# VH-VL binders against Acid phosphatase 1 (APS1), part 23

Target 1, 240 residues: Acid phosphatase 1 (APS1), of Solanum lycopersicum (Tomato) (Lycopersicon esculentum) (p27061)
Amino acid sequence: TENLNSHVFPRPLIIEYPEKQLRDELKCTTWRFVVETNNLSPWKTIPEECADYVKEYMVGPGYKMEIDRVSDEAGEYAKSVDLGDDGRDVWIFDVDETLLSNLPYYSDHRYGLEVFDDVEFDKWVENGTAPALGSSLKLYQEVLKLGFKVFLLTGRSERHRSVTVENLMNAGFHDWHKLILRGSDDHGKTATTYKSERRNAMVEEGFRIVGNSGDQWSDLLGSSMSYRSFKLPNPMYYIL
Short names: E, the ipSAE of ESMFold2; O, the ipSAE of OpenDDE; V2, 0.75 times the mean of E and O plus 0.25 times the DockQ between their complexes.

## First folded at step 16 (VH-VL; framework fv_cixutumumab)

Design u3 (from t6 with heavy chain S30K, light chain K28T; at its last look DockQ between E and O 0.60; V2 from the best seeds 0.00; counts 0 for: pae E 5.8 > 2)
Fold by OpenDDE, look of step 16:
Structure u3 (fold): chain C 240 residues (1-240), chain A 122 residues (1-122), chain B 108 residues (1-108)
Amino acid sequence: as target 1 above (240 residues)
Amino acid sequence: EVQLVQSGAEVKKPGSSVKVSCKASGGTFKRYAISWVRQAPGQGLEWMGGIIPFFGTANYAQKFQGRVTITADKSTSTAYMELSSLRSEDTAVYYCARVSGWDYGRYPFDYWGKGTTVTVSS
Amino acid sequence: SSELTQDPAVSVALGQTVRITCQGDSLTSYYAKWYQQKPGQAPILVIYGKNNRPSGIPDRFSGSSSGNTASLTITGAQAEDEADYYCNSRDSSDNHVVFGGGTKLTVL
């Protein structure tokens, strides 16, 4: 009456993947790792062989899981901070690929494989239809509730202030303390320099930069760095 | 209301040490720094050093390096300044001040204690 | 170490405007903070940053900067504004502070 089959272990299924595809995926995974950890910089376009990888990453669960994890960690950090009594504790957010997703645009432009087209991107920005990154919106609301002042520091031009404001509001973002865009005097500056200068100004005004969220290292590095920074993934493009 | 309450006046002999306390109340303590500034009779303000209670890290002006020790007790929200090898030139009013950030040079001293008079005389 | 210089004394007629200036290399890169001190009292912060006034400071107090100088301006001086005014800023050393020598303001 003993079931002799109870001792038979199933043989593992060997799933054979195309060797070339596996190699390319590994190459691209490694590439993404080194660019996201700022070990490879600068770079202009994604590698040709990584076009499919980047696409699948951006539209698949990987990208979402990573931004969720980063945002969750940022949220926990925000909760752990004892804010001052003067209302001068600040959280900085970038806009593009941080609060708003330009994935609809890049889906039509091969997810960073193509050389960046300023004109076409401006047209997209002017539509004001970029969707919110859900996890970022959650974090955004959380830090506001905690009592942080929110600064939005973006590389977008001042000429796009109105449409950017409208887009942000439509996407669910409200009650920021200040939205900072590039003015005429900021033209020609690297993003690192530009954003450093703006952070310096904030510090001189008496603000404490407690948190900083951005998808580019140029959002986070430089002078007046945040007490803690959070790098969101973006393998589509790199801004110096 | 944020208040910094300092310890009382001190009279000391040359060569001795003095320790002044500064208790913060009415606000948070960890997000700020404490600086010590003294003022000799009829003279200007002189920065001595400061401490970031959050880290427990103190910075000192070069003039006082090795002779001043600044500490903080987070549990009591109290900062201390100890000055050793006192001399007549150390006769002054000693102020503690809250710094609204962790960079003493970039952030203002937004609240001040009433000062502690230290007299050094033989 | 960096140094900040101030005029030791200035005068202003009641209701008139006066500018107290602070000069030093650090002011090229950093804003000055200004403190008011009356006899027998602790200093009080009156201006910091580009032109920020703490709560309770009258709007007749304003701050400005140019080159290696910072200025505190009192527009419409009042009798109670008679005091010593000190500027401070970042020293050449990181996380160090330097004070100016102070300016005694007399209101006539």
Scores: ipSAE 0.460, ipTM 0.778, lowest interface PAE 1.3, mean pLDDT 93
Fold by ESMFold2, look of step 16:
Structure u3 (fold): chain C 240 residues (1-240), chain A 122 residues (1-122), chain B 108 residues (1-108)
Amino acid sequence: as target 1 above (240 residues)
Amino acid sequence: EVQLVQSGAEVKKPGSSVKVSCKASGGTFKRYAISWVRQAPGQGLEWMGGIIPFFGTANYAQKFQGRVTITADKSTSTAYMELSSLRSEDTAVYYCARVSGWDYGRYPFDYWGKGTTVTVSS
Amino acid sequence: SSELTQDPAVSVALGQTVRITCQGDSLTSYYAKWYQQKPGQAPILVIYGKNNRPSGIPDRFSGSSSGNTASLTITGAQAEDEADYYCNSRDSSDNHVVFGGGTKLTVL
């Protein structure tokens, strides 16, 4: 009937190469390291091949362990500093990805794979429902207890002051000395320039900037830098 | 009330050294910096250097580098300024001042000692 | 290093307004601090930052800045304001200080 000798086909062989898989997995880990050490040119989206990595990092224990460690180190530093007697020792906090998490928004936008959409992000901000980063709230409460004045310095627009205050208070943040948002004269400035100018104003008023917590290097670098700065990880976006 | 109490007047010969003390009371010594400023007779104020007791680090004006040593003893809340190889032009009143932050040039000198007169004559 | 320039002397009639100036390149980046010194006394701080007065300094003292120039203004000058006035600020080098040469204010 049929001659099986003339029609036999070999079975396909599928081989996975562990060395390539390991290299691909490490590529995203090393990318995050380079991101967090401020060694990349300005970027707008995470690499597509790292989308799953960023998701798992942000929703899994890695992100939480790292923000907890940063806040714990900041707390130990804060306890070690003798405060002055004039009430002018300051701790600065950024808001987004420092006190309030926008992870719910970014989980709907592929954790940074989508180009930032300021209209859609503003709608999220206007809900006023961003959750607190727990270890940041703990640090916030500790620095207040120690006698620091707390300044909140955010790139959010002044038009969002009311909803930002409501969100912060509902998330557990109270008793800040001043909340500083971008005004109309701050449009078009880089975050580094904007934040530097506001820190300059604090120093002009005689405040000593003793601690500064932020998720972006633009929160921490520039003029009138804090005596000690604490960088929280954030691989989802970059702000110049 | 914050007070900076300086050691008494000194008469010195050329080539010798003088060490002036500045004891702070009524405030947290480690939280601030201490600057040293001198004023020759009929002349203006001249910054010599300072110390940040928290770090134990001193900074010196270029003119005095190599001749001045500034130290602090946190346990007694006292800063010291020692000027060596004295010359007649070192005759001056030497002030200590508290700096309200750790940057001598950006923060004000909010409290001053009464000054220590050092006379260098042969 | 940076230099701060002040006029050596200025006069004002009793009750009138006077401005004492301090000029230097560092003042484009750093605010001047102003000190009053009476004969035989240590200086005292009268103005820092943009226009901050320490406790106990009369409201007639104010400060301002424009470009590389800082000004100390005394409105309604009183006899007790007669003194030498010094500005200081950051030297161009980090964490150093420069003083102006001082201005002798005479109240007439």
Scores: ipSAE 0.118, ipTM 0.630, lowest interface PAE 5.8, mean pLDDT 89
ESMFold2 (binder alone), look of step 16: mean pLDDT 91; pTM 0.942

Design u4 (from t6 with heavy chain S100K, light chain N52D; at its last look DockQ between E and O 0.01; V2 from the best seeds 0.00; counts 0 for: pae E 14.0 > 2, placed apart)
Fold by ESMFold2, look of step 16:
Structure u4 (fold): chain C 240 residues (1-240), chain A 122 residues (1-122), chain B 108 residues (1-108)
Amino acid sequence: as target 1 above (240 residues)
Amino acid sequence: EVQLVQSGAEVKKPGSSVKVSCKASGGTFSRYAISWVRQAPGQGLEWMGGIIPFFGTANYAQKFQGRVTITADKSTSTAYMELSSLRSEDTAVYYCARVKGWDYGRYPFDYWGKGTTVTVSS
Amino acid sequence: SSELTQDPAVSVALGQTVRITCQGDSLKSYYAKWYQQKPGQAPILVIYGKNDRPSGIPDRFSGSSSGNTASLTITGAQAEDEADYYCNSRDSSDNHVVFGGGTKLTVL
């Protein structure tokens, strides 16, 4: 069954344009827009009918161009900020899909079509070979040069601290001021709760959270939010 | 165990081209970049370029721009380097190497092929 | 453009310590990677990152860096360490690679 916008095209040689085909072509583009604007209920896998679309978006230029645009805007904001003299102005970065790409892992798991497998993902993480997101590395270096403190706030477990440090350094990330991972006390918390509590602690220590870059809304929303937040695209998975 | 197997030695005339293959085994081919490095007799190592098989995206050193083409076939786990308009100065051993990531300059080349000798003479 | 400079030759007495250096502007931002090459053989990776050693590389090999200079140190050099040593790093302009000219290590 179809919901047709128009049945008649008088004047042109081609009377009807197949509205079903237009809707199918836009189906996944509009889904991605709804996902990225935080207008979709929590979900575990991408829609089956959008698997090819997500692959093409992630492996083609679209994903990179969008990462570039968000990172460029963040860089312009960072350059516009007058920092205090006390070294208390912080930029927060998430790690996965913000600084490091897990696209190689997800390419073997149908770009989010498969239900998350924490055992297989841990094996991937333990290789320590996730590549940098290039524009994020550029932003990272710029905010350090401008004099921000840089805190890395990740949902990765403390058990992966060593390999995460190795991966970050090999990917070109150096000189962060704090790397915060989930500890034993964070078991069972949503990412929103976990990241909010860690930001609360930063504010209580006297830090001002000036910028925050992340791929998930859970990285950015909650308590002690940054003065400005920068949401990187990621249609492959959702974190609550 | 990761292994890179390169094609055999080649003897070529000036002005022709050569295509060297590099077949990877014992690892995930698309998760790593492949780099190409040459070494003329008695000389040092020289980076020619590389490819990220996942994207099919290649990068080339300025010196070889326009003469080198690097490709990959994910279905056979094989990378190729083609050098055209050969000159006697191109006589060298040509290595492929696996990069421990997708950034050729930030990550080490952790596995190397045995090299392919290309001799350019009339 | 970025260039990596190495001394062309260094000698060390058996059992003594030797340092091989690599200098370039890119090393302010990126770690050097060190490769050992023996005659007629492909290079092998010996040191990367700040001081990371691949499996199978003896602990007498270590790396360090300061400013625009990286160093490969061999403590207690052995005859089998006689080889050419190359550093490489990122070209400062893009996703490119630059190699140093190589250092011939002779163990006496």
Scores: ipSAE 0.000, ipTM 0.474, lowest interface PAE 14.0, mean pLDDT 88
Fold by OpenDDE, look of step 16:
Structure u4 (fold): chain C 240 residues (1-240), chain A 122 residues (1-122), chain B 108 residues (1-108)
Amino acid sequence: as target 1 above (240 residues)
Amino acid sequence: EVQLVQSGAEVKKPGSSVKVSCKASGGTFSRYAISWVRQAPGQGLEWMGGIIPFFGTANYAQKFQGRVTITADKSTSTAYMELSSLRSEDTAVYYCARVKGWDYGRYPFDYWGKGTTVTVSS
Amino acid sequence: SSELTQDPAVSVALGQTVRITCQGDSLKSYYAKWYQQKPGQAPILVIYGKNDRPSGIPDRFSGSSSGNTASLTITGAQAEDEADYYCNSRDSSDNHVVFGGGTKLTVL
């Protein structure tokens, strides 16, 4: 008796995804890629259709994994550098979304979907409760141990120096060589210009900028660029 | 191209002093250090000291401590080495050299002057 | 003060390989720099770092290190390589320098 029907071959499972959702996800992943590679700039707010994507990225494992990887690479680079004994080798860190996380703030403000509110953000900064980015703290401690001078170069206003210092210390950051904030004369300058000028001053003072870590391209680009720069991800906002 | 031009030959009496100059061109003078190295006839190279023109700080070999003074003028990109209480044993060719960094022991001397002959004789 | 020791003289046949060695405690922690000096001329940097070579220096020159020793190797010695070679490294004092006694290389 020939049982012709004895071999049931499994058909490939066709998982039908909602076409719109797949399209939006692809659109948003592509958007994030071009943003993070500085191929799309400037931009003011995240795309509306990418609100959920950015949220899931920031609170999910993706953001953390990328931060970890960048920091690990930076650490290996730092170890590979033959530092001089003159104490003039410098590592620069930005503060926001580099050493300290403002994710608690942005979680209440739709992760970059909303237009930036200076007043509300200032209130947040003044609380001094921003948590540390763990991988950044590790890198920070590592570069100090290696003998780098650490410069903190932030776009925050000089009026927030005290609360910024307190926040950094409470978050575990210590022994920076210099903390640089925006003074009155820096108001109106782009972040790129402002930070370039500050780096120029460091170089003029005889420092060698060996490493530079920041979440914005404006932290890294311009004049007196670091020997090597490390771009941390930040799809929530762009600073020119 | 980086060049170091040194002052001319000197003939000195014992007990006197000599000051040799080294003018740098073709690079950023303040970014590097300058070392002074001498070589007695038929002998090897001997490090005397160096200066970081950017800071104006000098370091000296122990052998020459108190007898050698190294200075630099950033405005003219010129380094100087003055050796006092000259002896016959100080007869040598004196070289200035650019140091690729500010640590003389760690960084190489990548450019050298042609040397200045100093003769000490009674 | 730290000392660096070199053989006073070595010979190599044309086209052959020669190694000039420098020894000293400082070499345990720091790379040697090597300088070539021909009669009546200023020294020229030929090797530094792990195995770094300045522009214009032939690739037949190479550097190596082991323990408290550093070596300059010339692979395929040429007639123009006949010269004095000096090693240099950090002294025991910070930001101080020590030279080896020099090695006279004769190319046969």
Scores: ipSAE 0.006, ipTM 0.514, lowest interface PAE 9.8, mean pLDDT 92
ESMFold2 (binder alone), look of step 16: mean pLDDT 92; pTM 0.946

Design u5 (from t6 with heavy chain F54Y; at its last look DockQ between E and O 0.42; V2 from the best seeds 0.00; counts 0 for: pae E 3.9 > 2)
Fold by OpenDDE, look of step 21:
Structure u5 (fold): chain C 240 residues (1-240), chain A 122 residues (1-122), chain B 108 residues (1-108)
Amino acid sequence: as target 1 above (240 residues)
Amino acid sequence: EVQLVQSGAEVKKPGSSVKVSCKASGGTFSRYAISWVRQAPGQGLEWMGGIIPYFGTANYAQKFQGRVTITADKSTSTAYMELSSLRSEDTAVYYCARVSGWDYGRYPFDYWGKGTTVTVSS
Amino acid sequence: SSELTQDPAVSVALGQTVRITCQGDSLKSYYAKWYQQKPGQAPILVIYGKNNRPSGIPDRFSGSSSGNTASLTITGAQAEDEADYYCNSRDSSDNHVVFGGGTKLTVL
């Protein structure tokens, strides 16, 4: 499981008034905007007053539309790039809320309102039943078809490799070049640092990171950034 | 096999301009970058700048900023380097090289042209 | 500093091992690339990354790094290895490419 990091600062709770309902909705809309654009960080849980907003967003058409739009744009980009003659062009995917949806878990855990429970989440992961994000699967298949090598770079622990592989396969994902999980030496590292180091290693090996898809900024930022990155929405949690 | 074919030798007067071409064949063009490196007689290699044909964006060494223009034509897989206000010190062999990625600093120059000799003399 | 420094000349006896070193601040963060150039010829890439050899480059060529230095090692130098060797790396401050001054290797 991904560590939400102890350095995340909690946000103060705001008392809600009925007459301020519309204002609160606007606050939540703007909150989502700033967190998705990486203008507000870090944060531990969603604002209490935005619980209903986040829920409605995640289960409503908005989340799907945004996922679709990002994936479509990524697909167009992928098509526009001529692959090199050395087979070293890479597309990186995160796993959680990128290829696999943990929405079934978060639907039972108030969509990010609750403090992250690593034990309960691990149980969920160990079930291996996370569904695919449809648009991501489409993109995944597309980049493979185009000839990209796919790297899966996830914050999940190495102890969950088997169940993660099984889940990915059952969800329709196949033929990745490499699946990278957190090893013992990666414990304590931020996601940004961990994933940066892994990307650095790819570059060191001569790979070109052409595309990178992830739901967290920590998937995308740091060293050896992709030539173009694609941020999938995720207002439920923030990984440093 | 990847080949970079450069234009022929040039003899120029001081103050004039020279434009050297580099045509790539045997591989993809837009997926890579092209760098220009020159070497004065008896001297070392000097990076002048580069271009990423896919984006059409060029980067220049500070020393040549404002005096060098690097362009690329994707339709012909050809890169160009134009150096203006030529001086005697610009006498050198000019190389184009393919960069095996879009980051000049992170990826090597894996293929080189044979060089174009540019002589600047009165 | 964005400069890369190399010894201007080194020599090695035939069959022996020689190390050519490149030094610069950029090497703390980025790997060096090494190019071999023989008289009248264009440079050719011999080492890049941690220790990657392009196809066709003999395995006697190897690369290493430590601190602000990068080294090209030729284990069992051959007569044909006599050439100029250039390191280059990324200029972290300007996102430019910088070359070392070159090292002339003589095989004795």
Scores: ipSAE 0.665, ipTM 0.862, lowest interface PAE 0.8, mean pLDDT 93
Fold by ESMFold2, look of step 16:
Structure u5 (fold): chain C 240 residues (1-240), chain A 122 residues (1-122), chain B 108 residues (1-108)
Amino acid sequence: as target 1 above (240 residues)
Amino acid sequence: EVQLVQSGAEVKKPGSSVKVSCKASGGTFSRYAISWVRQAPGQGLEWMGGIIPYFGTANYAQKFQGRVTITADKSTSTAYMELSSLRSEDTAVYYCARVSGWDYGRYPFDYWGKGTTVTVSS
Amino acid sequence: SSELTQDPAVSVALGQTVRITCQGDSLKSYYAKWYQQKPGQAPILVIYGKNNRPSGIPDRFSGSSSGNTASLTITGAQAEDEADYYCNSRDSSDNHVVFGGGTKLTVL
């Protein structure tokens, strides 16, 4: 209701956002940006002050919207490619946090605040119940339909081949052309070295790596890089 | 059917330049590299350089740095090689070849032009 | 420094097996690609990868690799196999191409 007895200049309404809340949000948003642009030294755990931020991002709409956008961009690119006539155009997918989600495991382990426990993670993998990332499944199916060869290149061990195949098939992934896991000769290699050596072998056999989808920079960087790379977000952990 | 059609034979004087064209048809152009290879009479094959049309960046063998310019026109699917400051030892057949990928040394040259004879004499 | 070395000439009796070799340090990391060239013609690709033949190349042509050596093998050599054979691969000192000097195959 208007007061006719008051004469003041009209002024814009100024809404102050609490400085502490804005500062805390910017710190964690900034940290995630630096993580996803590969500007941090190797790290083992998320910052403690960002634990709530990471949880909210992973379980809320943010993670899903970003996964969806990356997969949509990859799909549009894949449709734009004129394939060669020799059947040697390849799309590479990583598995963990690219095709299969380990979010159920990480929700029980503070979304990356706990130092990675490979014994407990192996128990989770051995259940064979990781769900598909829906947008990645859609991209996977589109890439196959377009005529790409699909190679799955994962840091998982050969000892988990059977359960990985079962999990992938139950999650809706069928008809990949190769599934490549770490063998005994890959003991002690960084993921970057391991993934690079497998890509080198593909190129030497005449395969063209046209697209590569992965959640880690180790999936995408190194030697024999793909023509286009599609980095899926994953602030919960870093693989060297 | 992939086909590379090269421009016709040329006779040049020492000190001049030659520009050879290579038009690709029946296949993918922008992602695949185009290499240029020459062969002097009675001699072997010699890589001169190449280009990946999508990136637009050419690469040159050290021997030809400063004398060779390689370009591509994606709209016409045509690559060009220009060799300047010609000498009699540049007399050769000049081939273009499609590389079956975007790395000249790791992928095979799966299709070749028929060659362009360049003769350098006064 | 990356060079590919081939013997200048090799002979084979009709119907026999011949091996043409290509040596260089780059072949430890990068497979050779093999090309056949007949007089007055452009080269054609005959072998790439470990042992991949393009469409139209007879199965008497095969490839192999060991250490720094790549080999092109022709089993049951025919008169039409008489040609010059070149290998190429990546230049080990940069991301360029090196060709071997070529091997003239004579079928007796």
Scores: ipSAE 0.613, ipTM 0.843, lowest interface PAE 2.3, mean pLDDT 91
ESMFold2 (binder alone), look of step 16: mean pLDDT 92; pTM 0.945
OpenDDE, look of step 16: ipSAE 0.664; ipTM 0.865
ESMFold2, look of step 18: ipSAE 0.540; ipTM 0.808
ESMFold2 (binder alone), look of step 18: mean pLDDT 91; pTM 0.945
OpenDDE, look of step 18: ipSAE 0.543; ipTM 0.816
ESMFold2, look of step 21: ipSAE 0.390; ipTM 0.755
ESMFold2 (binder alone), look of step 21: mean pLDDT 91; pTM 0.944

